# VH-VL binders against Proteasome subunit beta type-11 (Psmb11), part 31

Target 1, 253 residues: Proteasome subunit beta type-11 (Psmb11), of Mus musculus (Mouse) (q8bg41)
Amino acid sequence: TTTLAFRFRHGVIAAADTRSSCGSYVACPASRKVIPVHQRLLGTTSGTSADCATWYRVLRRELRLRELREGQLPSVAGTAKLLAAMMSCYRGLDLCVATALCGWDHSGPALFYVYSDGTCLQGDIFSVGSGSPYAYGVLDRGYHYDMTIQEAYTLARCAVAHATHRDAYSGGSVDLFHVRESGWEYVSRSDACVLYRELQKARSLEQELEAKACGIYPEPATPQGARECKELFVEQEEVTPEDCAIIMKTETM
Below, E stands for the ipSAE of ESMFold2; O stands for the ipSAE of OpenDDE; V2 stands for 0.75 times the mean of E and O plus 0.25 times the DockQ between their complexes.

## First folded at step 10 (VH-VL; framework fv_zagotenemab)

Design v08 (from t05 with heavy chain E100Y; at its last look DockQ between E and O 0.32; V2 from the best seeds 0.00; counts 0 for: pae E 4.3 > 2)
Fold by ESMFold2, look of step 10:
Structure v08 (fold): chain C 253 residues (1-253), chain A 120 residues (1-120), chain B 112 residues (1-112)
Amino acid sequence: as target 1 above (253 residues)
Amino acid sequence: EVQLVQSGAEVKKPGESLKISCKGSGYSFTSYWIGWVRQMPGKGLEWMGIIYPGDSYTKYEKNFKGQVTISADKSISTAYLQWSSLKASDTAMYYCARLYYDEGWYFDLWGQGTLVTVSS
Amino acid sequence: EIVLTQSPGTLSLSPGERATLSCRSSQSLVWSEGDTYLHWYQQKPGQAPRLLIYEVSNRATGIPDRFSGSGSGTDFTLTISRLEPEDFAVYYCQQDTHYPYTFGGGTKVEIK
């Protein structure tokens, strides 16, 4: 599982792989790891499970109660504190839930990490899951707050695609979401293996051109991972887009 | 046995006060919202307001704010709807209902209704 | 305030027929993806209302499978696949996506 989120000038990006565990085989690569909480708020998960689904449903219920009693939804920070408090009350349930809350409120774009032990941290970059060390490597090298939207999308896609190449428990497609002031948008779902190969080709060409300009030829990137991803994605790579009627990318089936 | 039992029908004159009751049993009364719904003769259902008996938080619908009082006595698991001065236009069936608040906010348990008739 | 418009006002049918009741909302009832808060109630003469369907398509406990709900966004339908004599009643839709929570005007299903 690889999930990431980062805050930048134009909002918050959330991205994740779609690999799902089905018994002993990875037969369901399309799973939803970036989950809408409400119109201006997304949550990431380390994967989908009954426990994760339960926490998001409980959170939505509490947010509706707060909206009824107080006349408005809590801020992203307030929502993060609420979720952390709820998780602290249920620590004995042996839950291992980590989430990044990605939203836009009166304070602008906001990003919080919440872990089931009650930890609640504000930050600009979070990655969670078995693939997160690889995602952090890419994010740490490419992130800056003032990225353009296109730069941010490219960075997120690259980070998740790289992680799916390196981490056996990550794969499928790359889901990309963007939280703007007007709310969240589902930007794309791209095959991780195809995306990885295209990004490696682009990087190799850039390095070749830079080396020619500088007179030093860098060692080329290793594109070997294409074969490893191919085996995983021989089956149909579509998810049921009908379940996500509000999601903009429904280009298949 | 999970139920809401309302007080009996009332026949009143304009200007009189009235307090009708709704007793919950078989569940944790203070853990659920109680709503009051009016049904005028031959008409549909309309929200009047709700109360959370656990902390007595009350929210009235705009057309009923100042017209009725919603309250609860959690020691006897009872919610109340009361008027200080009834009008003939208050003639209606009044239901209390428990508001379910997990998968949505809907009435999963209803009282039998209290018919209030206000006539000169 | 959300206005729920039910149609038809009265539906005259015979037992065994299929009933289709419509509820249209003045605004989308989607609170978040996958959470649409539109519910259906049945009220028989002289009785309190009874929950039939919650959140568009989920049958309440004890409701027979001849009752089904469908729809999305602003347009919703309650379907009774095969009317039984006990199904002749008034049906209301209700929303709780946007405060204040509101009921539709009702559809009376009566024997033709």
Scores: ipSAE 0.261, ipTM 0.622, lowest interface PAE 4.3, mean pLDDT 81
Fold by OpenDDE, look of step 10:
Structure v08 (fold): chain C 253 residues (1-253), chain A 120 residues (1-120), chain B 112 residues (1-112)
Amino acid sequence: as target 1 above (253 residues)
Amino acid sequence: EVQLVQSGAEVKKPGESLKISCKGSGYSFTSYWIGWVRQMPGKGLEWMGIIYPGDSYTKYEKNFKGQVTISADKSISTAYLQWSSLKASDTAMYYCARLYYDEGWYFDLWGQGTLVTVSS
Amino acid sequence: EIVLTQSPGTLSLSPGERATLSCRSSQSLVWSEGDTYLHWYQQKPGQAPRLLIYEVSNRATGIPDRFSGSGSGTDFTLTISRLEPEDFAVYYCQQDTHYPYTFGGGTKVEIK
């Protein structure tokens, strides 16, 4: 599993791979690891899918209860603390759930890490799952708070794609979400392998250009035909919201 | 049988106090919220407030805050709605209802209603 | 505060006809993806309201199949496929997506 989230000037980006491992050898169908909690709140999940789903169900219940009692939803921080407190009560049950809660409230965009042991941390960058070390390597190099939306999308895609390339437990597609003031938006799903290849090609081209600029490589004779830098417009296949709705209905046993 | 049974119709004068009751049976009374809903003659439904009998947490809707008091006695599975001083405008049907949670909040069980008539 | 507007105010129909009742909210009632909290109640003359539909399209226990709920976002519909004599009543929609939770003004279904 590789999930990540980071806060930047324009909100919070959340991204995850979609590989679900059923044991050591069987790739399970694509799983959604970024879970909508509220219109303005997302959670990334690592751990057993069943456990994660259960906790989010419990969290949603508590949020609805608080809304009833208090007349409003808690802040993102309040939600994170609530989740952490709930999880802490079940210490010792071999629950291993790591989540990044990202949302937008009256204070702006916020990101929290919550672990099943009751750990709750606010931060700007979190990655969880077996692929997280690889994702952090990419994020630490490319992250800055003032990045453009496009840069943020690219960084998130790159981080998950690289992680999926190295981590045996990550793969499938890269889901990308953007939490804005108006709520979270599903941005794209891209094949992780394809994305990685594209990113590698782009990097190679950049390196070649830099090498040329530094005079390190003799100008290969410009073969005339290489003009068409086809901007690989990764056609954002608009995953229709319909596919996301089906996955949530089946796990409500 | 799961039910809410309300006290009988009341005829009062302006300025009088009143306390009406809603008794739950057939379910765990302390595990469910109870709401009060007003229906003025020939009008729609108005949410007045809610109480959780388990801990007596009470919340009023804005228009009813300070106008009525909602309470509960969990020992006898009864919720109450009371006025310290009735007005003619308080003439209405009052319903207690159980608020149920299933992702959404909705009233799945209703009392039969208590008609309160306030006339000089 | 969310305003639920029900239309028409009165619907005059004959037994056996199809009834379509509308409830429009002033804002979207989507709480989360796939979760919309709009409910319908039936109130017969001289009786307490009864839950009819919960969460847009789920029939409450004991509610006949002729009742169905649909809608999304801000527009919701209660449909009675074939009106029975016992269906002549007032119908209310209610939302709990946004606090304060509110009722619609009601639609009266009466015999033509």
Scores: ipSAE 0.877, ipTM 0.957, lowest interface PAE 0.6, mean pLDDT 90
ESMFold2 (binder alone), look of step 10: mean pLDDT 89; pTM 0.897

## First folded at step 11 (VH-VL; framework fv_zagotenemab)

Design w01 (from t04 with light chain H98Y; at its last look DockQ between E and O 0.51; V2 from the best seeds 0.00; counts 0 for: pae E 2.2 > 2)
Fold by ESMFold2, look of step 11:
Structure w01 (fold): chain C 253 residues (1-253), chain A 120 residues (1-120), chain B 112 residues (1-112)
Amino acid sequence: as target 1 above (253 residues)
Amino acid sequence: EVQLVQSGAEVKKPGESLKISCKGSGYSFTSYWISWVRQMPGKGLEWMGIIDPSDSYTKYEKNFKGQVTISADKSISTAYLQWSSLKASDTAMYYCARLEYDEGWYFDLWGQGTLVTVSS
Amino acid sequence: EIVLTQSPGTLSLSPGERATLSCRSSQSLVWSEGDTYLHWYQQKPGQAPRLLIYEVSNRATGIPDRFSGSGSGTDFTLTISRLEPEDFAVYYCSQSTYYPYTFGGGTKVEIK
């Protein structure tokens, strides 16, 4: 599984592969891992599919009850805190969910990571799943906050496609979503093998052109860092291979 | 038997007060929200507002806010709709309805209605 | 505030005929993908409303399979495949996607 999300000047990008697996064998190349919570909020699914579906259903019900009482839906930050609190209450049930909530708050694009142990972390970039180390490699080299929309789409596609090439548990297609102030948009679903080959072809041409002229690339914008998530003061860290294996093991069933 | 039972028909004069009731039976009263719905003679249905009986939180449709009071007494599983000063235009059938929000946010149970007639 | 416009206002049909009732919303009733809170209620003369269809197409408990709902976004349809004499009633669509909750103006189905 490879999921990613990042925050940039024009919103939040969410992307994922579509492969699902059962044990050591791939069972379904077309599963959906980026799921709308409501029209202005997306979530990713990098825990078990059943656990994620359960949490999204419960979350939607709570969001609707709060909307009824308060006259409007909670912010992305408020939703992340709510989900983390709900997961903390249910941690004894051994439900394993890791999700990135992607939206747009009053102060701009908003991205939060929530894990079933109650962890809630604000950040600029998150990638989860067995393919995430490879996705992070691409993201770390190419990310800057001031990307154009097309640069952001290309970066997300490259990151997931590279991960599907390297990670046996990632594959199928690349789903790409873009969250703007007005809500989320489903941008594309592209075959991961085709996309990877085209990106490698473009890289070869770029390498040849560099032999003649060298453009100095601006450094990526400084990451926004972790913002207020009152439960934990946790630095943004890479997912370990053991974390990815545990997640994939729970999704096998 | 799961039901909502409303108080009987009322005939009133303009300016009088009135409180009509809706009693829930056969289910956990505080586990559902209760709405009031007006139907003027020969007309359609109008949502008036809703109450959470567990803590008496209420929300009103804008045209009914300040015109009626919605309340509940959870100790006797009863919701109320109340006017401090009735008008002839308040003549209508009034229904209470239970909101089912676990499965799809619809009114799954309705009271039989209370006819309120306001005439000089 | 969401306006639900039902058409026709009155539908006169014979028993055994197919009835098609329309409900159009002033804006999309999709709260999230797969969650569209558009409902249909039936009100027979002198009775309280009764839930018929919830979330566009789901029949409520005890509702015969001749009743079906369909549609998406802003346009919704209630279909009675084979009209029975007991189906004489007024039918209301209702939405609970956005506060305040609203009802359509109703379609009266009368048996010729």
Scores: ipSAE 0.503, ipTM 0.755, lowest interface PAE 2.2, mean pLDDT 83
Fold by OpenDDE, look of step 11:
Structure w01 (fold): chain C 253 residues (1-253), chain A 120 residues (1-120), chain B 112 residues (1-112)
Amino acid sequence: as target 1 above (253 residues)
Amino acid sequence: EVQLVQSGAEVKKPGESLKISCKGSGYSFTSYWISWVRQMPGKGLEWMGIIDPSDSYTKYEKNFKGQVTISADKSISTAYLQWSSLKASDTAMYYCARLEYDEGWYFDLWGQGTLVTVSS
Amino acid sequence: EIVLTQSPGTLSLSPGERATLSCRSSQSLVWSEGDTYLHWYQQKPGQAPRLLIYEVSNRATGIPDRFSGSGSGTDFTLTISRLEPEDFAVYYCSQSTYYPYTFGGGTKVEIK
């Protein structure tokens, strides 16, 4: 899994891969790792998909109840704290959930990291999942607060695409979201492999142009062998719709 | 059986006070909110307000605020709708409804209704 | 306040015919993706309302498959594929996305 979010001048960008890894290596259908919490709130998820879905369901319920009582839109900070508190009650359970919660409230765009141990951190850049170290490598080089919207989109796509290229547990497509003052928007879905290739080509062209402009004729770099991205054609075994109905019957004790 | 049972029909005069009841059974009463809905004769449904029985938090529709009082006694799983002084215009069917808010945000259970007739 | 406009006010049909009921909202009822709190209730003469469809398209427990809900944003439809004699009733759309909760004016489905 690779998810990321970062705050910039025009809001918050959230992006994630779509490869689903079920603990039992069963190819789960493409799961959305960016989850709408509210019209103005998004959460990224890393961990057991079922667990994440349950937490967000409960979170949504609590937010609706608070909205009913308080008559106010949920704040990003308040939502993050609520989620952290909820998760902290289950610290003894081998639940490993990391999420980036982002949104836009009366204070402007905000981004929080929330972990299943009750950790809640505000920040400008977060990446979670097995691909996060690779994503951070890209984000740290390209991120600045005053990015244009286009630069931000490109950076997010690049970070996830690079992570999916290196991380065995990331892949599929790159989902891109933009949180604005008006709410979150779905921007695009792109094939991660195609995107990575396009980005590599663009970078090579830029380097060539710069080299030409500087009069430095780079000696023809011997084409180091394009290691063939072995398309692991994971045969889409038709997961029959029956398996998604794990209706957690909360046994009323 | 999961049900809401309302008190019986009422015939009253203008100026009289009235309190009707809605009793929940077969479920955890404090786990669901209770709304009251008015239906005037031959008219549509009007949402009046809602109560959380767990702490008696109450919210009213603006036209019913100050006109009625919604309350609950969680010890006997009962919600109430009360008038201090009835008007002829209060003649209507009144329904209590349970709000599901975990799997959705809808009224999944309704009482049978209480007919209130206010006539001189 | 959210205004729900139902059309038509009255629908006269025969048993076996298809009924299509419309509910239009004054603004979007989407609270979040996947969460649109538009519901349909059925009220038979002399009875309390009954939940028919919740969240646009989900049939309540015990509701026959001839009932279906659809729509998005501001426009919603209840469809009865084949009317049964017991389906002649008043149908109300309702929203619970915003306070105050509101009901449409209702559509009466009557026998022709």
Scores: ipSAE 0.573, ipTM 0.801, lowest interface PAE 1.1, mean pLDDT 88
ESMFold2 (binder alone), look of step 11: mean pLDDT 93; pTM 0.949

Design w02 (from t04 with heavy chain D102S, light chain S96D H98Y; at its last look DockQ between E and O 0.45; V2 from the best seeds 0.00; counts 0 for: pae O 4.4 > 2)
Fold by OpenDDE, look of step 11:
Structure w02 (fold): chain C 253 residues (1-253), chain A 120 residues (1-120), chain B 112 residues (1-112)
Amino acid sequence: as target 1 above (253 residues)
Amino acid sequence: EVQLVQSGAEVKKPGESLKISCKGSGYSFTSYWISWVRQMPGKGLEWMGIIDPSDSYTKYEKNFKGQVTISADKSISTAYLQWSSLKASDTAMYYCARLEYSEGWYFDLWGQGTLVTVSS
Amino acid sequence: EIVLTQSPGTLSLSPGERATLSCRSSQSLVWSEGDTYLHWYQQKPGQAPRLLIYEVSNRATGIPDRFSGSGSGTDFTLTISRLEPEDFAVYYCSQDTYYPYTFGGGTKVEIK
């Protein structure tokens, strides 16, 4: 899994791969790792997809109740704290859930990291999942707060695409979201392998142009062999609809 | 049987006070919120406000704030709508409705309505 | 405040005909993915409203299959595939995605 989010002048970008690394669990082929929590709030998910879905369902319910009582939109910070508190109550369960919660509230765009142990951190850049070290490598080089929207999109795509190229547990497509003041928007889905190739080509062209401009004829880099992205065709086992109904009966104490 | 039963029709004069009731039965009264909805003669439905009977938290629609009082007595599973001074314009059918919030935020149960007529 | 506009105001049909009722919202009623809080209520003459459809397309308990709800974002439709005599009533859409709760103006389905 590779998920990322970063705050910039025009809001928050969230992006994720779509590969379902289902160990023993029936991977829903279309597991979205960026999950809408509210019209103005997105969460990224890493860990067991089922566990994440349950937490977000509970979170959504609580946010609706608060909105009904308060008549206000949920704050990003408040939502993050709420999620952290909920998760902390279940510390005894070997639940390993990491999420980046992002949104836009009265204070502007905000981004939080929330972990199943109750950790809640505010920040400008977060990446979660097995591919996160690779994503950070790209983000740290390209990130600046004053990026254009196009630069931000490109950076996010690049980071996930590079991560999917290196991380065995990441792949499929790259989902891209943009949180604006008006709410979150789905921007695009792109094939991760195709995207990576395109980005590499673009970079090579830029380097060639720079080299030409500097009068430095780089010796033709011997094309290191395009390791064929072995399309692991994971056979889409038909997830029967029965498995989604884990109605956690929260016993009202 | 799960039901909301409202008090009977009321005929009042302008300036009089009125309190109508909505009694829940067949379910846990404190597990659901109760809303009041006004329907003027020949008109549509208007949401007035809502109460959580468990702690008596109350919220009003802006046009009804200060015009009516919503309350509840959880000991007898009853919600109330009250006027301190009725106006002719208060002539309407008033419904109480149960808010389902476990599975969704919709009114799954309605009282039969209380007709309030205010005339000189 | 969210404004729900229902159309038409009155629909005159005969038993056995198909009824299509529209509800348009001034803003998107999507709370989150899969969560859209648009509901339909039926009110028969002289009776209290009854929940018909919740969250766009879910039939309430005891509601016949001839009733169906559809739509997304700002545009929603209630369909009665074949009108029965008992279906002549006023239908209201309602939203609770945003505070405050609001109802549409209603569509009266009357016998032609």
Scores: ipSAE 0.032, ipTM 0.614, lowest interface PAE 4.4, mean pLDDT 86
Fold by ESMFold2, look of step 11:
Structure w02 (fold): chain C 253 residues (1-253), chain A 120 residues (1-120), chain B 112 residues (1-112)
Amino acid sequence: as target 1 above (253 residues)
Amino acid sequence: EVQLVQSGAEVKKPGESLKISCKGSGYSFTSYWISWVRQMPGKGLEWMGIIDPSDSYTKYEKNFKGQVTISADKSISTAYLQWSSLKASDTAMYYCARLEYSEGWYFDLWGQGTLVTVSS
Amino acid sequence: EIVLTQSPGTLSLSPGERATLSCRSSQSLVWSEGDTYLHWYQQKPGQAPRLLIYEVSNRATGIPDRFSGSGSGTDFTLTISRLEPEDFAVYYCSQDTYYPYTFGGGTKVEIK
């Protein structure tokens, strides 16, 4: 399982693989790892599907009760604290759920991590699941708050696709969601293998273009100039977090 | 048997007070909210407000706020609708309804109704 | 406030016919994906309302399968596939998606 979320200037991105832990078919909303909580809030899942469905059903019920009492839904922070409190009260039920709550607060995009032991953390980037170390590698190298929407989509797709390539328990497709001020939207579901091949093709093209540029420019008389061209080409051969930058270049073309 | 049983029909004069009841039985009374619904003669249904019997929190529809009082006594599993000064326009059938919210969000159980007639 | 507009106001039909009742909301009734709190009630003369269909399409306990609900967003339909003599009543839609909770004006289904 690989789930991720990050906040940036234009909202919060949530993405996940679609590999099912059960049979060969994927149930519609119940099997999805990015789950709408309400129109302005998403949650990711990383525990058992039954545990996650239970927590979101209970959370929605509590949110509706709070909305009735208070005239409006709690903020993302308030919702995160509520979920953490609920999970803390039921620790003896052995519900192992980790989730990222993705929404848009009155003050802007908001992202919280909530774990079943009652942990509640605010942050800019979270990834959860067996594939998360690989996703973090890509995210940590490519993330900046002021990304364009397309850069953010590419980063999320790259991070999940690389995780599905490296992690035996992640796979299927990459689901991508975007939370804007007006609410969440489902952006895409892309085959992870196809997406990973497109990443490899984009790296190859970038390496090819950089090699051509070096061959076109006159070789400098000094060793320093020659090293710069070769160093750039070598740097592009590794599978690194810079793959997102390469993909962004090819997608903007 | 799971049911809501309302108090009997009332005939009153304008200016009098009235408190009608809705008793829940066969279930955990504090686990559900109770709503009151008015139906004026020959008219449709109007949601008046709702109460959480566990702590007596109430929420009113704007036209009924200040016109009626919704309350509950959880020790006897009973919700109430009360007027301090009845008007002829309060003549109607009044229903209580239970809000099911554990596996959905809907009124699954209704009382039989209490007819309130306010006439000089 | 969300206004529910039911049509027709009266539906005159014979037993055995299909009845189609419409309910239109002034705003979307979707609270979250898959959660739309639009319900249908039946009220016979002198009786309390009875829940027929909850949350658009779910048949309440004890309701015959000739009753079905459908729709999404703002437009909803109650269908009675084959009217029985006991189905002649007033039908109300309601919404519990957003405060204040509201009812439609009703559709009276009566014998032609």
Scores: ipSAE 0.693, ipTM 0.873, lowest interface PAE 1.4, mean pLDDT 84
ESMFold2 (binder alone), look of step 11: mean pLDDT 91; pTM 0.933

